# VHH binders against Malonyl-S-ACP:biotin-protein carboxyltransferase MADC (madC), part 7

Target 1, 317 residues: Malonyl-S-ACP:biotin-protein carboxyltransferase MADC (madC), of Malonomonas rubra (o06926)
Amino acid sequence: AKWTELQDKSFLEATARERAVGIVDEGTFTEFCGPFDKIYSPHLPLMGEAIEYDDGLVAGVGKIGKKPIFVISQEGRFIGGSIGEVSGAKMVKTIQLASDLYEEMVSEKPDLPEEMRPAVVISFETGGVRLHEANAGLLAHAEVMDQIQNCRGRVPIISLIGSRVGCFGGMGFVAAATDVIIMSQFGRLGLTGPEVIEQEMGKDEFDASDRALVYRTTGGKHKYIIGDCNYLAADSIRSFRETTTAVLQKPMEEIETFRRIGSMEKIKEQIELVKLSVSLKPKDSMDVWAHAGNENPESLINMTLDEFLAQAKRLKA

## First folded at step 7 (VHH; framework vhh_8dlx_2)

Design r15D (from b3 with S110D)
Fold by ESMFold2-Fast, scan of step 7:
Structure r15D (fold): chain B 317 residues (1-317), chain A 124 residues (1-124)
Amino acid sequence: as target 1 above (317 residues)
Amino acid sequence: EVQLVESGGGVVQPGRSLRLSCAASGFTFSSYYMHWVRQAPGKGLEWIGYIYHSGRTFYNPSLKSLVTISRDDSTNTLYLQMNSLRAEDTAIYYCAKGTPLYEALTKGRDFDYWGKGTLVTVSS
């Protein structure tokens, strides 16, 4: 599809590739399709082999203005977006390449203008570790975390959460470790998927088929109020692109202040906080909204994005 | 004009060590990652490794721990240290300048300049 038509497409309904192409400037996206033969010789590390196959993860580089944007876009249509050996290695290497480009650019120009500084955008759509590749998937999560740490203060990393599958499992804490989280009201974020919560608590306490219930506890509005996401975007590629662009125009020092938790010890604490958040009952979620200073919490559920942003009070900024 | 001049080659006995040098000029050496590549008689190019401006290195796994790449940005010089040389290490060794990374990623060109090479012959 044409890029201009793609801008108005629902982010929720878009494919991983459509999200990647649409988030960057028209005509600038170059997908990493095969081994990096033209960058790295055969017999080089795992990277060449890993990107040879599409393992349900689109990776590439494009531009927003003069800024190189390394894009990772997970595809929920492929084994629920779960992370295995190939997709994990591809994700790790894409973040590493952004860091490598940053190092090259600042070495040549120590006062590199921020508008030319590389950035990473990750569109999450995954339940986490691919069970039949569990060890490789877990290792990949750890290596992604190492690359995120390596980028701090140098390369901003922006999380986009607006997919139908959402961002669950180990990838929930990976998202929390990035600098900025942008969600739509339809995005979902947590350490435990809705079906698992239903199994643990029972349908009387948590009905996974109740979309409103699920979105209240894991959705963008709740995450915004409790400080688990920084920005809300409307459900369109355009809205995510515009919000991402606005964030990336900020100084790196300001972007870093949006990060929820940054150290390994604090990440473990945040995992528990996210898990508790996901397990909250709808009534408890409403109580949290009331505690944040919202006098009529139920009215927030059906508000448009603009109405919500104008009226909602956050528990923590 | 970009120039890369390799030196330090010659005839060397098996089991010995050898250090190759590459003198670079015509570009901001300290800003670019640099490669060593070799070509044995009658064979294709074999990548040895690269070094970033930061000193971070990546090696062909088959050669790791047998070679060390280093750089001296104050003299615009790239080095390749080779240990425990074998007859199969006989090759012309090339210093190569990395293509700026964004261009390499989007145009798929790994190197934009090579030197003329220096011949290393491992023979008793």
Scores: ipSAE 0.553, ipTM 0.735, lowest interface PAE 1.1, mean pLDDT 79

Design r15G (from b3 with S110G)
Fold by ESMFold2-Fast, scan of step 7:
Parts: sequence; structure tokens; C-alpha cells
Structure r15G (fold): chain B 317 residues (1-317), chain A 124 residues (1-124)
Amino acid sequence: as target 1 above (317 residues)
Amino acid sequence: EVQLVESGGGVVQPGRSLRLSCAASGFTFSSYYMHWVRQAPGKGLEWIGYIYHSGRTFYNPSLKSLVTISRDDSTNTLYLQMNSLRAEDTAIYYCAKGTPLYEALTKGRGFDYWGKGTLVTVSS
């Protein structure tokens, strides 16, 4: 699809490749064929073996203005977006390359303008670790976390959660470790899948077949109100691109303040949310929305993004 | 003008160690990652490894236990330390300047300049 037409496409319905191509400037996306392509060696794969793309994860680099943007876009249509050996290696290497580029740029120009600072954008669409490759998938999660830590204060990492499958399992922890989380109201974010919650709690307390309930508890509006995502975008590639662009124009020092974990203050905020859940014992996200100060929580469900952002009250830190 | 000049090669007996040097000039050495590659007579190129400006190294897994790459940014010098040399290590050894990373990722090769090489012959 043409890039201008792609901008108006639903982010939820888009493919991983469409999300990657559309988030960066027109014509700038270069997809990595494998994590260790011959680009680093005239006659040999860098790691002694070429690893092919066929693992349901699009990775590459493009530009937003002058900023190099390293993109990781998970494909939920391939084994639920689950992370295995090849896809895991691609994620690790892509984040590492962003850090490497930052180091190269700063060594050449120590007063690097913010507008030229590399960034990482991850479009999540995964149910978690690929059980067929559980050991490799788990190791990849740990290695991704290590690379995210290596980027802190140097390379901002932005999570985009607006895909059909959403972001669950171990990748929910990865998203929480990034600097900024941007969701649409149709995006889903959680540490366990809806079916796992249903099995543990029983259908009377949580029914995975109730899509409206699932979206109210894991969806963008709920996550925004409780502070689990920083920004809401409309369901279009354009809206995610524009929100990402606006965030990346902020100084690195400001971006650092949005992170959900990595400081004692942020950890204490998470603990307080757990305490609230225990004391309030909410059966629906609307119970939490009422506690946040929204006098008619039900009215927020069908609001447009602009109406919601104008009226919704968030839990205070 | 970018120049890379390898030195330290020669005839060396099996089992001994050897350190190769590469003197760089004509660019800001400290800003670039650098490679070592080798070519045995009549064979193709074999990539040895690279070192980032940060000092972090990555090696060809087949050679990892036998070599160490280091750099001295104050003297614009790249080093390759080789231990327990074997007959199959006989080759011309080249240092190569890494292509600026963004350009390497989007447009082509990992190297944009390389030296004339230094011959290492492992024999008794």
C-alpha cells in the first residue's frame, strides 16, 4: 500500500510490516533481512550463520525527520506473535544497534542535538513466549530487558500497543520497562492473557468471551486512567505516528520521567495500584474509574478519543 | 585521505603468539568501529571480528578463543592479538574501517576502507 493511504488505515487491522512502514517517514524504512546479514561482512554472515526473516517479526530502521528510528513490529498472525529464537535475536540485535548508533554519533559529536538522537519503537502484538522454543524465548526476554537497560538515558524506547492480539505475558513486562507506552482504546495490555485470568478466577468473576469486559480491564482507556499507559492514540497509523513524533520531540530528561519501572518511586506507585485492587475489590474497570473521580464512568466507554481526554479523570500519584 | 597501515606480520612458529597493529589516519578513529579480516592464499575472506569505539568486541565464533581485538584511541591504533598460532592461520591480515553505522544498515557493506594487509606465515 501507498504510504499516504496507509496513514489512514486502522492500526488494529494493519499488518506488522504496514505498522513499521507507516510509523516512519515515507520511503525511509529499511527492513533487516536477518539479525546478522552480510551487511557487516562482504562474504560471511557476521555470526557465522545467516538467520532468515521467517519468524513473524519485522525489524528495521527508518527516519522521523532527522531521527533514526529502529522499529520492531510483532506479527500476531504468526503463532500469536510469540517470541522464539530468531524473532528474539532480531529484537535484541535491533535494540543493540540503536544503542551502537547513539554511541557512534555521540563519539563524533558529543553535543548531539535531540532531533538527531536515535530512538526505538516497538509495536507489540504477542501473547508471550513461544512455548515450542520456551528456553530460547525466555532467554530472549531477558536479553531484551538487558538491552533496554543499556539504552536508558541514551536512546528512548517507545511502546505502541494497538494491535489485535495485544501485549500479554512476558512482553507485558518488557513494555512496562520501556520509556513511554502509547495505546489506542482497542489495544490490550496485561501480564496474563484473558483465558488464563478466566481459568484462575472463574467465569463468574472474569469471562474472556466478554470482549467489552476484557477491553475495559486491559484496554487503553482503563490503562490510561490507572497510569499504565502514558498516551492514547486514535486507531490509525497516522495517530500513532503523530503521537510518537510528539513524544520524541521532548528532551530525554523529560522522557525518562514517563517510565513505569526502574526507580523506587515508580515501583511504589505499582505497589499502591495493587493495594487499591485488593482494598477496592473491583469487579469492573468502572469501579476503578469512579474511584478516580469520574462521576459517570459508563459514559466514558463510548466517547471519542478527544471527548475522553477532555473529561476523564486519572488516578493521582 | 583515509589510510590504514597493517604491520607486525612475518614468519612465526606454530604455537607462538603474535600481535598485529593497524595505524589509522585521515579520519576520527575514535568515532568508528573497526574490523579485522583475513584471507589465506587462494581462499575467500574470513571475517575475524570487530571492535566498537566503546571497546566492546564481537568475534567470529570459530576464532573467538584464539584472538583478542583491542584499540588505543590516543594513538589511532587497532590491534589483533593471536595466540596458539596454527598452520591454518597463515593468511594476509587486513584491518578495515567500519562504514558509518546508519549507512551500513541502509545502503551496503560494513567496511568502507581497508588496508593493503600484512602477511602472517605460520611454519617451522
Scores: ipSAE 0.507, ipTM 0.739, lowest interface PAE 1.2, mean pLDDT 80

Design r16M (from b3 with F111M)
Fold by ESMFold2-Fast, scan of step 7:
Structure r16M (fold): chain B 317 residues (1-317), chain A 124 residues (1-124)
Amino acid sequence: as target 1 above (317 residues)
Amino acid sequence: EVQLVESGGGVVQPGRSLRLSCAASGFTFSSYYMHWVRQAPGKGLEWIGYIYHSGRTFYNPSLKSLVTISRDDSTNTLYLQMNSLRAEDTAIYYCAKGTPLYEALTKGRSMDYWGKGTLVTVSS
């Protein structure tokens, strides 16, 4: 019954491990540990010797139905969720294992049923590179991008953004490269943390101390309206799990169409969004919401998720 | 019926090289990763390494520079190349079929079927 209680827990307030356990079916999550010194260890030959503790990143495998789900869950409580050598290698290895499992399955069953296709779910909670391991952290970002590319068309990768720290820095690019982005209204997604934005633009333009402003510009509602996230979930493990499950029931060829980057056509769409921001010169997210056709954008701020989804108009609606 | 038959063992002088073979049948060899494991007289099992069906290898770090694992999927044959043999390499060498990856990850079972082994004796 503890798993059923976990379903109602705030995704924002949950630990990385709670998010990982709760996103997959009850009792199915097997966490990847560090290497063992015994010959029968499943982790020693598969995960590599560098992974000696969790280093602020929980990784493992579980199931949703018949589908193996490889989970990467970043922990913002550990050095702000920053990526170092061990956590980076762990992330890379986990995605590689999902790809390896897909290849094994396809070698036996070339017409693999969608219900059995492995998937990767990444719960982001990081500002990016770990400062005292900068070179290793930067290399890890590049290696993760390479593994995501290797999965395209084969293993769907879903980003969950609803944690307290959010998804900033180089990991923002990583999330954009995944197939599907699911956010809560409390999730934050960007390429620069609010404090860095405030420093560069000045307090006249962007005040990081205004939590409401930060959530309006980097938050799920804004990202949904501009098309930078595909789905919105309520702030609960249950809502993220149900949204993830619904997405993973779709054919791989359909899931591929949700990506923000990864093709020339998607790149052109991103360029058009940049052109729009230059021409529109919005003061904040509400100006963009008005441009999308929302007659009273202020009313959207305090709507429940269900009210928002029923009424909000998106760009290219 | 799964069968694994090791061959190529025998008495070999220190410093020489030796290549062991493992003939596999009764399963789709090309779809599975394969292991080499050895057991010295009176000692426990020592894992040598595996080869993924793609050809990618992973070795016991203590043995990495001394051995090479390869496969020929057209003949359903697994190989272990050993260089600079020493008396401590005297052991029975087993090939073993890898378990399906998901099962290995969740149940801790890396191998499900083993050959009977081939004895390698390193002595003058």
Scores: ipSAE 0.571, ipTM 0.758, lowest interface PAE 1.3, mean pLDDT 80

Design r2R (from b3 with K97R)
Fold by ESMFold2-Fast, scan of step 7:
Structure r2R (fold): chain B 317 residues (1-317), chain A 124 residues (1-124)
Amino acid sequence: as target 1 above (317 residues)
Amino acid sequence: EVQLVESGGGVVQPGRSLRLSCAASGFTFSSYYMHWVRQAPGKGLEWIGYIYHSGRTFYNPSLKSLVTISRDDSTNTLYLQMNSLRAEDTAIYYCARGTPLYEALTKGRSFDYWGKGTLVTVSS
């Protein structure tokens, strides 16, 4: 399908590749999955080699205006989007390439305009570590975190969370460490999957099959109210692209103020807050919304995005 | 114009060490990442490694334990240190200028200018 038709496609229903192609300018996306000698010199070592052997993660580079955008787009249709050795290496190297490009450009021109500086966009759709490659998957999570830290103040990293599978487990920590989190109301973000919450709390306390409860606790509206996501987008590739574009027009110093977790210490603090949240009975997300100053929390669930943004009061805005 | 001039080659005995130099001119050396590549007689090109403008290095895994790449931006010079030389290290050694990373990623090129090379012969 044409790129213009792709813009109106549901972000939730899109493939990882459609999300990657649609988030950047038409015709600019170059995927890191071609033969070795097409992308790099013949005989270069494995910086990009792992890209050819895993269909579960799309990585590449494109542009928004003059800005190079390094895109990582996870595919939940392949082993639930789980991270293994190859997919993990692709994430690490893609972020590293953005950092390397930034260093190259700034060394040439220290006063490089903001609109020409590289950025990273990660579309999450994963429950975390791939069990049969658990050690490699865990190492990849740590290495991704190291690359994110290397980018701070230099290369903005934007998280997009609007997929059906959502962003859970170790990748929830990774998303929290990025500079900006953009969610749709249908996106899901958490440190534990709904099934794990059900197992720990028991079905009578937290029923993972209750989609309304799950979306109230891990969904975009709740995350927006408690400050765990910075922006809400409508469920379309266009809306995510427009929100991402607007964010990337901001100076780096302003983008840094949006970061929810700035250090490993804050990540540990967030884990404790999530554990407290998980301990609450069903409907407790509405109690949090009421505490934030919303007069009728129940009405927020059914509001359109525009109505919600106009009326919702944030707990930690 | 861009010029890269390799030097330091010659005949060296097995087991010894050798350092090659590459003198760069005609461009802002400090702004480019640089490669070392070699070609043994009758063989194809073998990439050795590169060094970013920041000083970070990446090596061919098969050669990583045997070589070190460094640079001196104050003298516009690239270096290749080789240790424990073997007969199979006999080759012409080239330095090459890396293409801008974004161009390499989108157009499939990693280097655009090469020197004429310096011959290293490992023999007793």
Scores: ipSAE 0.278, ipTM 0.575, lowest interface PAE 3.4, mean pLDDT 79

Design r2T (from b3 with K97T)
Fold by ESMFold2-Fast, scan of step 7:
Structure r2T (fold): chain B 317 residues (1-317), chain A 124 residues (1-124)
Amino acid sequence: as target 1 above (317 residues)
Amino acid sequence: EVQLVESGGGVVQPGRSLRLSCAASGFTFSSYYMHWVRQAPGKGLEWIGYIYHSGRTFYNPSLKSLVTISRDDSTNTLYLQMNSLRAEDTAIYYCATGTPLYEALTKGRSFDYWGKGTLVTVSS
């Protein structure tokens, strides 16, 4: 069956559209492709760049059970997944639409069941701002953050990080502001808290030893241990879909507790992490893993997901 | 019976602003989604935006910086504020009632009741 083939496809190797279609229930994804959705940035032809009508960002709506899921899926194959005028506006509009639907539903039924609450899922694959449209890209990041704030306690926002390009630069901050971060061991996330990653585009331009180091410091296992991601999924659309589904079954009150930033407690956790960096001065992610209580941190690198989750100890708050 | 009556159109010079009104009757206006849609000469229908009964709005991204939709439920009136009008904004403007948002998103937009429209001509 084509659906089963899609579900078994590597999340890392999938296209943005495949990730979007596969994360929701079979046959339920409707891409926003009306007259206003089939546009491209006028700045790209002037800068000598190729155009795509979706501007490297797939947006739409589908369902998981009875829950409407608004999906944003970034495409790293188009200008590194960078955010410009059109793609930025699509992100803002999609999150706003989820908030609008929530307001409509609560107006009709104030005690809205959790299983009917709208949600947003964002599959990240970007280095951040598109340099050709830097002002528009920066404004889009700010407007996305405003929409995320509007969703607090109302519409859960789930980040999926498992793509080839990863999530770097300003979009790392956006991901940190969402309610839940799900990563695969092959996903990469940079710029969380005070950390800055020079390779914002997440390009694979290093030798094997440099790639291994980047994988360890920005990869899902490290982010899981330090609390920068909440859940790990295997590298398949199916695993990301199942993990997302399980998270969305939780009440909104519980989902809010997973946010990396947003509450006084989370701010205190960030301050403690900064103090740990000053005190420990780690040279490698494995130094942090040892500090978290892992007696043989080198062994964690080669473990399967199931082995890792059974043995890994996470950093204390 | 349901009636929607648009007004406020006419000839306007480029760069100016214009506010259109839609007077609704025959239904509980405060409970319905309201849309603005336009049709330029020789073109198909172009959706402008909608407003929920809560007052929350959603716009066509191509037009979002140029228009504002609002409503006054005490007078059963829908408004479209247009700023910095251009020649390409010449069109017949319609107000319409809409279907529930989720249905529109998954099955496509449809409009239940329409006004007869008001013509806006942008020329000098």
Scores: ipSAE 0.020, ipTM 0.374, lowest interface PAE 6.3, mean pLDDT 77

Design r3R (from b3 with G98R)
Fold by ESMFold2-Fast, scan of step 7:
Structure r3R (fold): chain B 317 residues (1-317), chain A 124 residues (1-124)
Amino acid sequence: as target 1 above (317 residues)
Amino acid sequence: EVQLVESGGGVVQPGRSLRLSCAASGFTFSSYYMHWVRQAPGKGLEWIGYIYHSGRTFYNPSLKSLVTISRDDSTNTLYLQMNSLRAEDTAIYYCAKRTPLYEALTKGRSFDYWGKGTLVTVSS
């Protein structure tokens, strides 16, 4: 698709590659293809047999203005977006490259303008670890966390959660460790997916096919009200791009204030608390809205994004 | 000006080991990925591997069991350790500075500076 057409495309319905191409400036996205050991050697006579497949993850670099943006875009259509050895290594390497670019830039220009600071954008669409590669997938999660830690205060990392599969399992840990989480109202985020909650609690207590219930417990509006995401975007590539751009114009010091969790220990603690709450009784946005003083909490679920944001500001005030 | 000067080459018997050095100057060595590249007589350039700022290394899969790349940022020196040398390893060995990262990633130009090379001859 043309880049202009991509801007109006549903973020939810887009492919991983469409999200990556559309989030950065037109014509600037360069996808990292093949094994990472060849990324700096495209003109060297190397054997083609070593080329790796996509493995359900698009990675590359582009720009927003003068700012280099390293993009990781997970593809839920490939084994549910699960993280394996190759896709995990791609995430680790992409974040490392952003950190390396930052170091190179400040070494050459210590007073690096904010507008030139590299950033990482991760579009999540994953249920978690790929079972047949579980050990490598788990190691990749840990290595991604290490790279995120290396970026703190240096390279902002923005999470985009608006895909059909959402962000669940181990990648929920990773998203929580990033600096900013942007969701659409259709995005889904949690440690435990709705289907697993239904299996644990029973369908009468939690029906995973009840779209409204699922959105009240894992959706963007719920996560925004409880403080588990920082921004809500409309369901379009344009809205995610504009929200991301606005966030990245802020100073690094300000971006760091949006982090929900600052360390692995805090992440583990929060996830255990969320898991305990979810397994016993799912949190419901309507209950949260009612507790915050909203007189008609049911109205929030059906509001337009603009109407919801106005009400949510009132509830948080 | 950027300068890269390779040393350590020479004649070596098959099965032996050899360590090459590359002295770098004129840029912030610690900020750049460094590469080793070789060219055998009558053949094209063959990439050997690179080393990150952190010391992490990545090698040409065809050569990974035979070489180790290391760096000493305090002396601005890059090293290539070669083991179990074969006649086919006879080549001029070059160290190369990575093109500024964004340009390397987006314009496909891997190297912006390299040395004049050091000759390694593996013969009995």
Scores: ipSAE 0.498, ipTM 0.707, lowest interface PAE 1.2, mean pLDDT 77

Design r4N (from b3 with T99N)
Fold by ESMFold2-Fast, scan of step 7:
Structure r4N (fold): chain B 317 residues (1-317), chain A 124 residues (1-124)
Amino acid sequence: as target 1 above (317 residues)
Amino acid sequence: EVQLVESGGGVVQPGRSLRLSCAASGFTFSSYYMHWVRQAPGKGLEWIGYIYHSGRTFYNPSLKSLVTISRDDSTNTLYLQMNSLRAEDTAIYYCAKGNPLYEALTKGRSFDYWGKGTLVTVSS
């Protein structure tokens, strides 16, 4: 499809590649092909080998205006978006490349204009670690967080959460460590998948097949009210692109203030807060919304995005 | 969708010349530097050279006297001219896309996209 038609496509229903191509300026996306070690080596894979090495992740670089944008777009169609050794290595290398470009740019131009500062955008669609690659996947989560730490104050990292699978497991921790979280009202964010919560708490307390309950506790509206996401976007590539662009026009110093996690102690605190949020019964979620100042919280459930943003009161901005 | 399609390969006798083409689509061809690489049967890739958008070329020193890389931005086509072909030139030849960001980071040795290649067999 043409880029202009792609802009109107549902973000939820889009492929990882469509999200990546659509989030950056028309014609600017260049996808990294094959394992990252082969980009720097004389050995490139044949095109036919790429099918066997499909790792469920699209990585590349493009532009928004003059700003280089390094894109990581996870694909839920591949084993529910699980993170393995190859996809983990791609994420690590992509973030490292953005950091390296920033250092090169400021070494040449110490007063680098904000509009030229590189950025990273991660579109999450993952339930966690692949079973047969658990050890390598866990290592990759740690290495991704190390690269995010290296970028703080230098390269902004924006999380996009609007996919069908959502952002669960170890990648929930990773998203929380980025500078800004943008969710659609259909996006889901949590430390554990709904099925794991059901298993731990029992179906009577948390029914994973109850879609309304799951969206109420892990969905964008709830996360927005409790301050666990910074912005809500409509369910379209255009809305995510426009919100991302607006955020990236802000100075780095301002973007840094949106982070909720800065240290390991804060990460542990956020884990406990997310667990408590997820464990709330539907009536308790309404009570939280009421406590935030919403006198008729039930009415918020069926509001359009525009109506919700105009009326909803938040616990924290 | 970025695509690179090599053509012009085939069986050729030793000592003759051959020109390969690469048709590019899905990106602004005139803005990127482009590579040629090859792989002989049972061996690793050998870098041949690249050409900037300006037309400036850079070659593998061992191949410089035998090859010429050129481009036609009006038709989004990259060319590799090979002269005095020998049996050792038998290989699959690949067109590869460079990216200006990666040129700086990898000193011109990285490729973002590659084609499926075209086979050249030098045999009498």
Scores: ipSAE 0.000, ipTM 0.113, lowest interface PAE 20.7, mean pLDDT 74

Design r4S (from b3 with T99S)
Fold by ESMFold2-Fast, scan of step 7:
Structure r4S (fold): chain B 317 residues (1-317), chain A 124 residues (1-124)
Amino acid sequence: as target 1 above (317 residues)
Amino acid sequence: EVQLVESGGGVVQPGRSLRLSCAASGFTFSSYYMHWVRQAPGKGLEWIGYIYHSGRTFYNPSLKSLVTISRDDSTNTLYLQMNSLRAEDTAIYYCAKGSPLYEALTKGRSFDYWGKGTLVTVSS
């Protein structure tokens, strides 16, 4: 499909491949279909490696401006976006390739402008480990965390959360470990704990109001207000692309300040959320929104993104 | 039904060591990797590390020299050993389960499991 038409497509309804193709500059996305990508062959350790193309995860490289962007896009339509052996290996290798490229580029030209250095973008659409491959999926989570560590201060990693399946479980921790989280209001992120979500009601007893509550507490507006996501994007590939582009233009030192874990200052912010949960005893995200200074929190639910960003008050540290 | 119960917290003097425990029940503990996470007073979450089902460990590099995570699958218990404690280590420590949520999420459940936490206060 035409890249320009793809830009107006709902991010929520898009396929993993459409998200990957649309997030980078037109015509620049090269999907990893085997061990070779000739554009980056001298800089990528793909020679001699068998990377299977299809396992519900699209991986590749493209550009935004002059910046190489390594893209991982999970596919919820394939076993709920769950991580198995092949998809896990693709995710790990893609992040490793970005780190390796960075080291090679900086080694050859230490003064290389930051706008030419690689970055990683991960579009999450997964509940975590693939049930029939649980051991491989669990190992992949561990190895992804190791690769994220190798990238810190060198290769910015941006999480995009706007898919129907969302980002939960172990992958919620992975997203929290990345440098920046961008969500749409329809994205779902479950960083579970005593103050957020311990367990939902069983499906047989679940009604519309319980589902609305879950969506409000895991959704982008709530995560934005409490600081669990850094930016909100509208539900379109264009909006996610524009937000990602704007973030990547920031200095690395600024990007690092957005991380949710691995920082003493961020720990301070989250303990205040725990304190608020126990003292306020919120039954809905709107109780927290009211505490953040929003005088009519119910009105925020139906606002457009622009209206929300203009009026919403965020929880202070 | 899944239950994680942290214990071993309390007041401890700087420079001392402390071992936290997490008793797990309601799932096949030996098949899952497990995390330790902490929240200091007035601060956000800090990931400490995790231990894979094989016993292989991965740590936050800023904490790697100060902590050791271990597990005893025969008793369904996760441990966090902390050495050379500092005032900055004062926090609520949480045990967290890596969970295959695909089935639950598809059916309208959001579930990753955390314990209720145990408070560690490092003070003179």
Scores: ipSAE 0.000, ipTM 0.110, lowest interface PAE 20.9, mean pLDDT 73

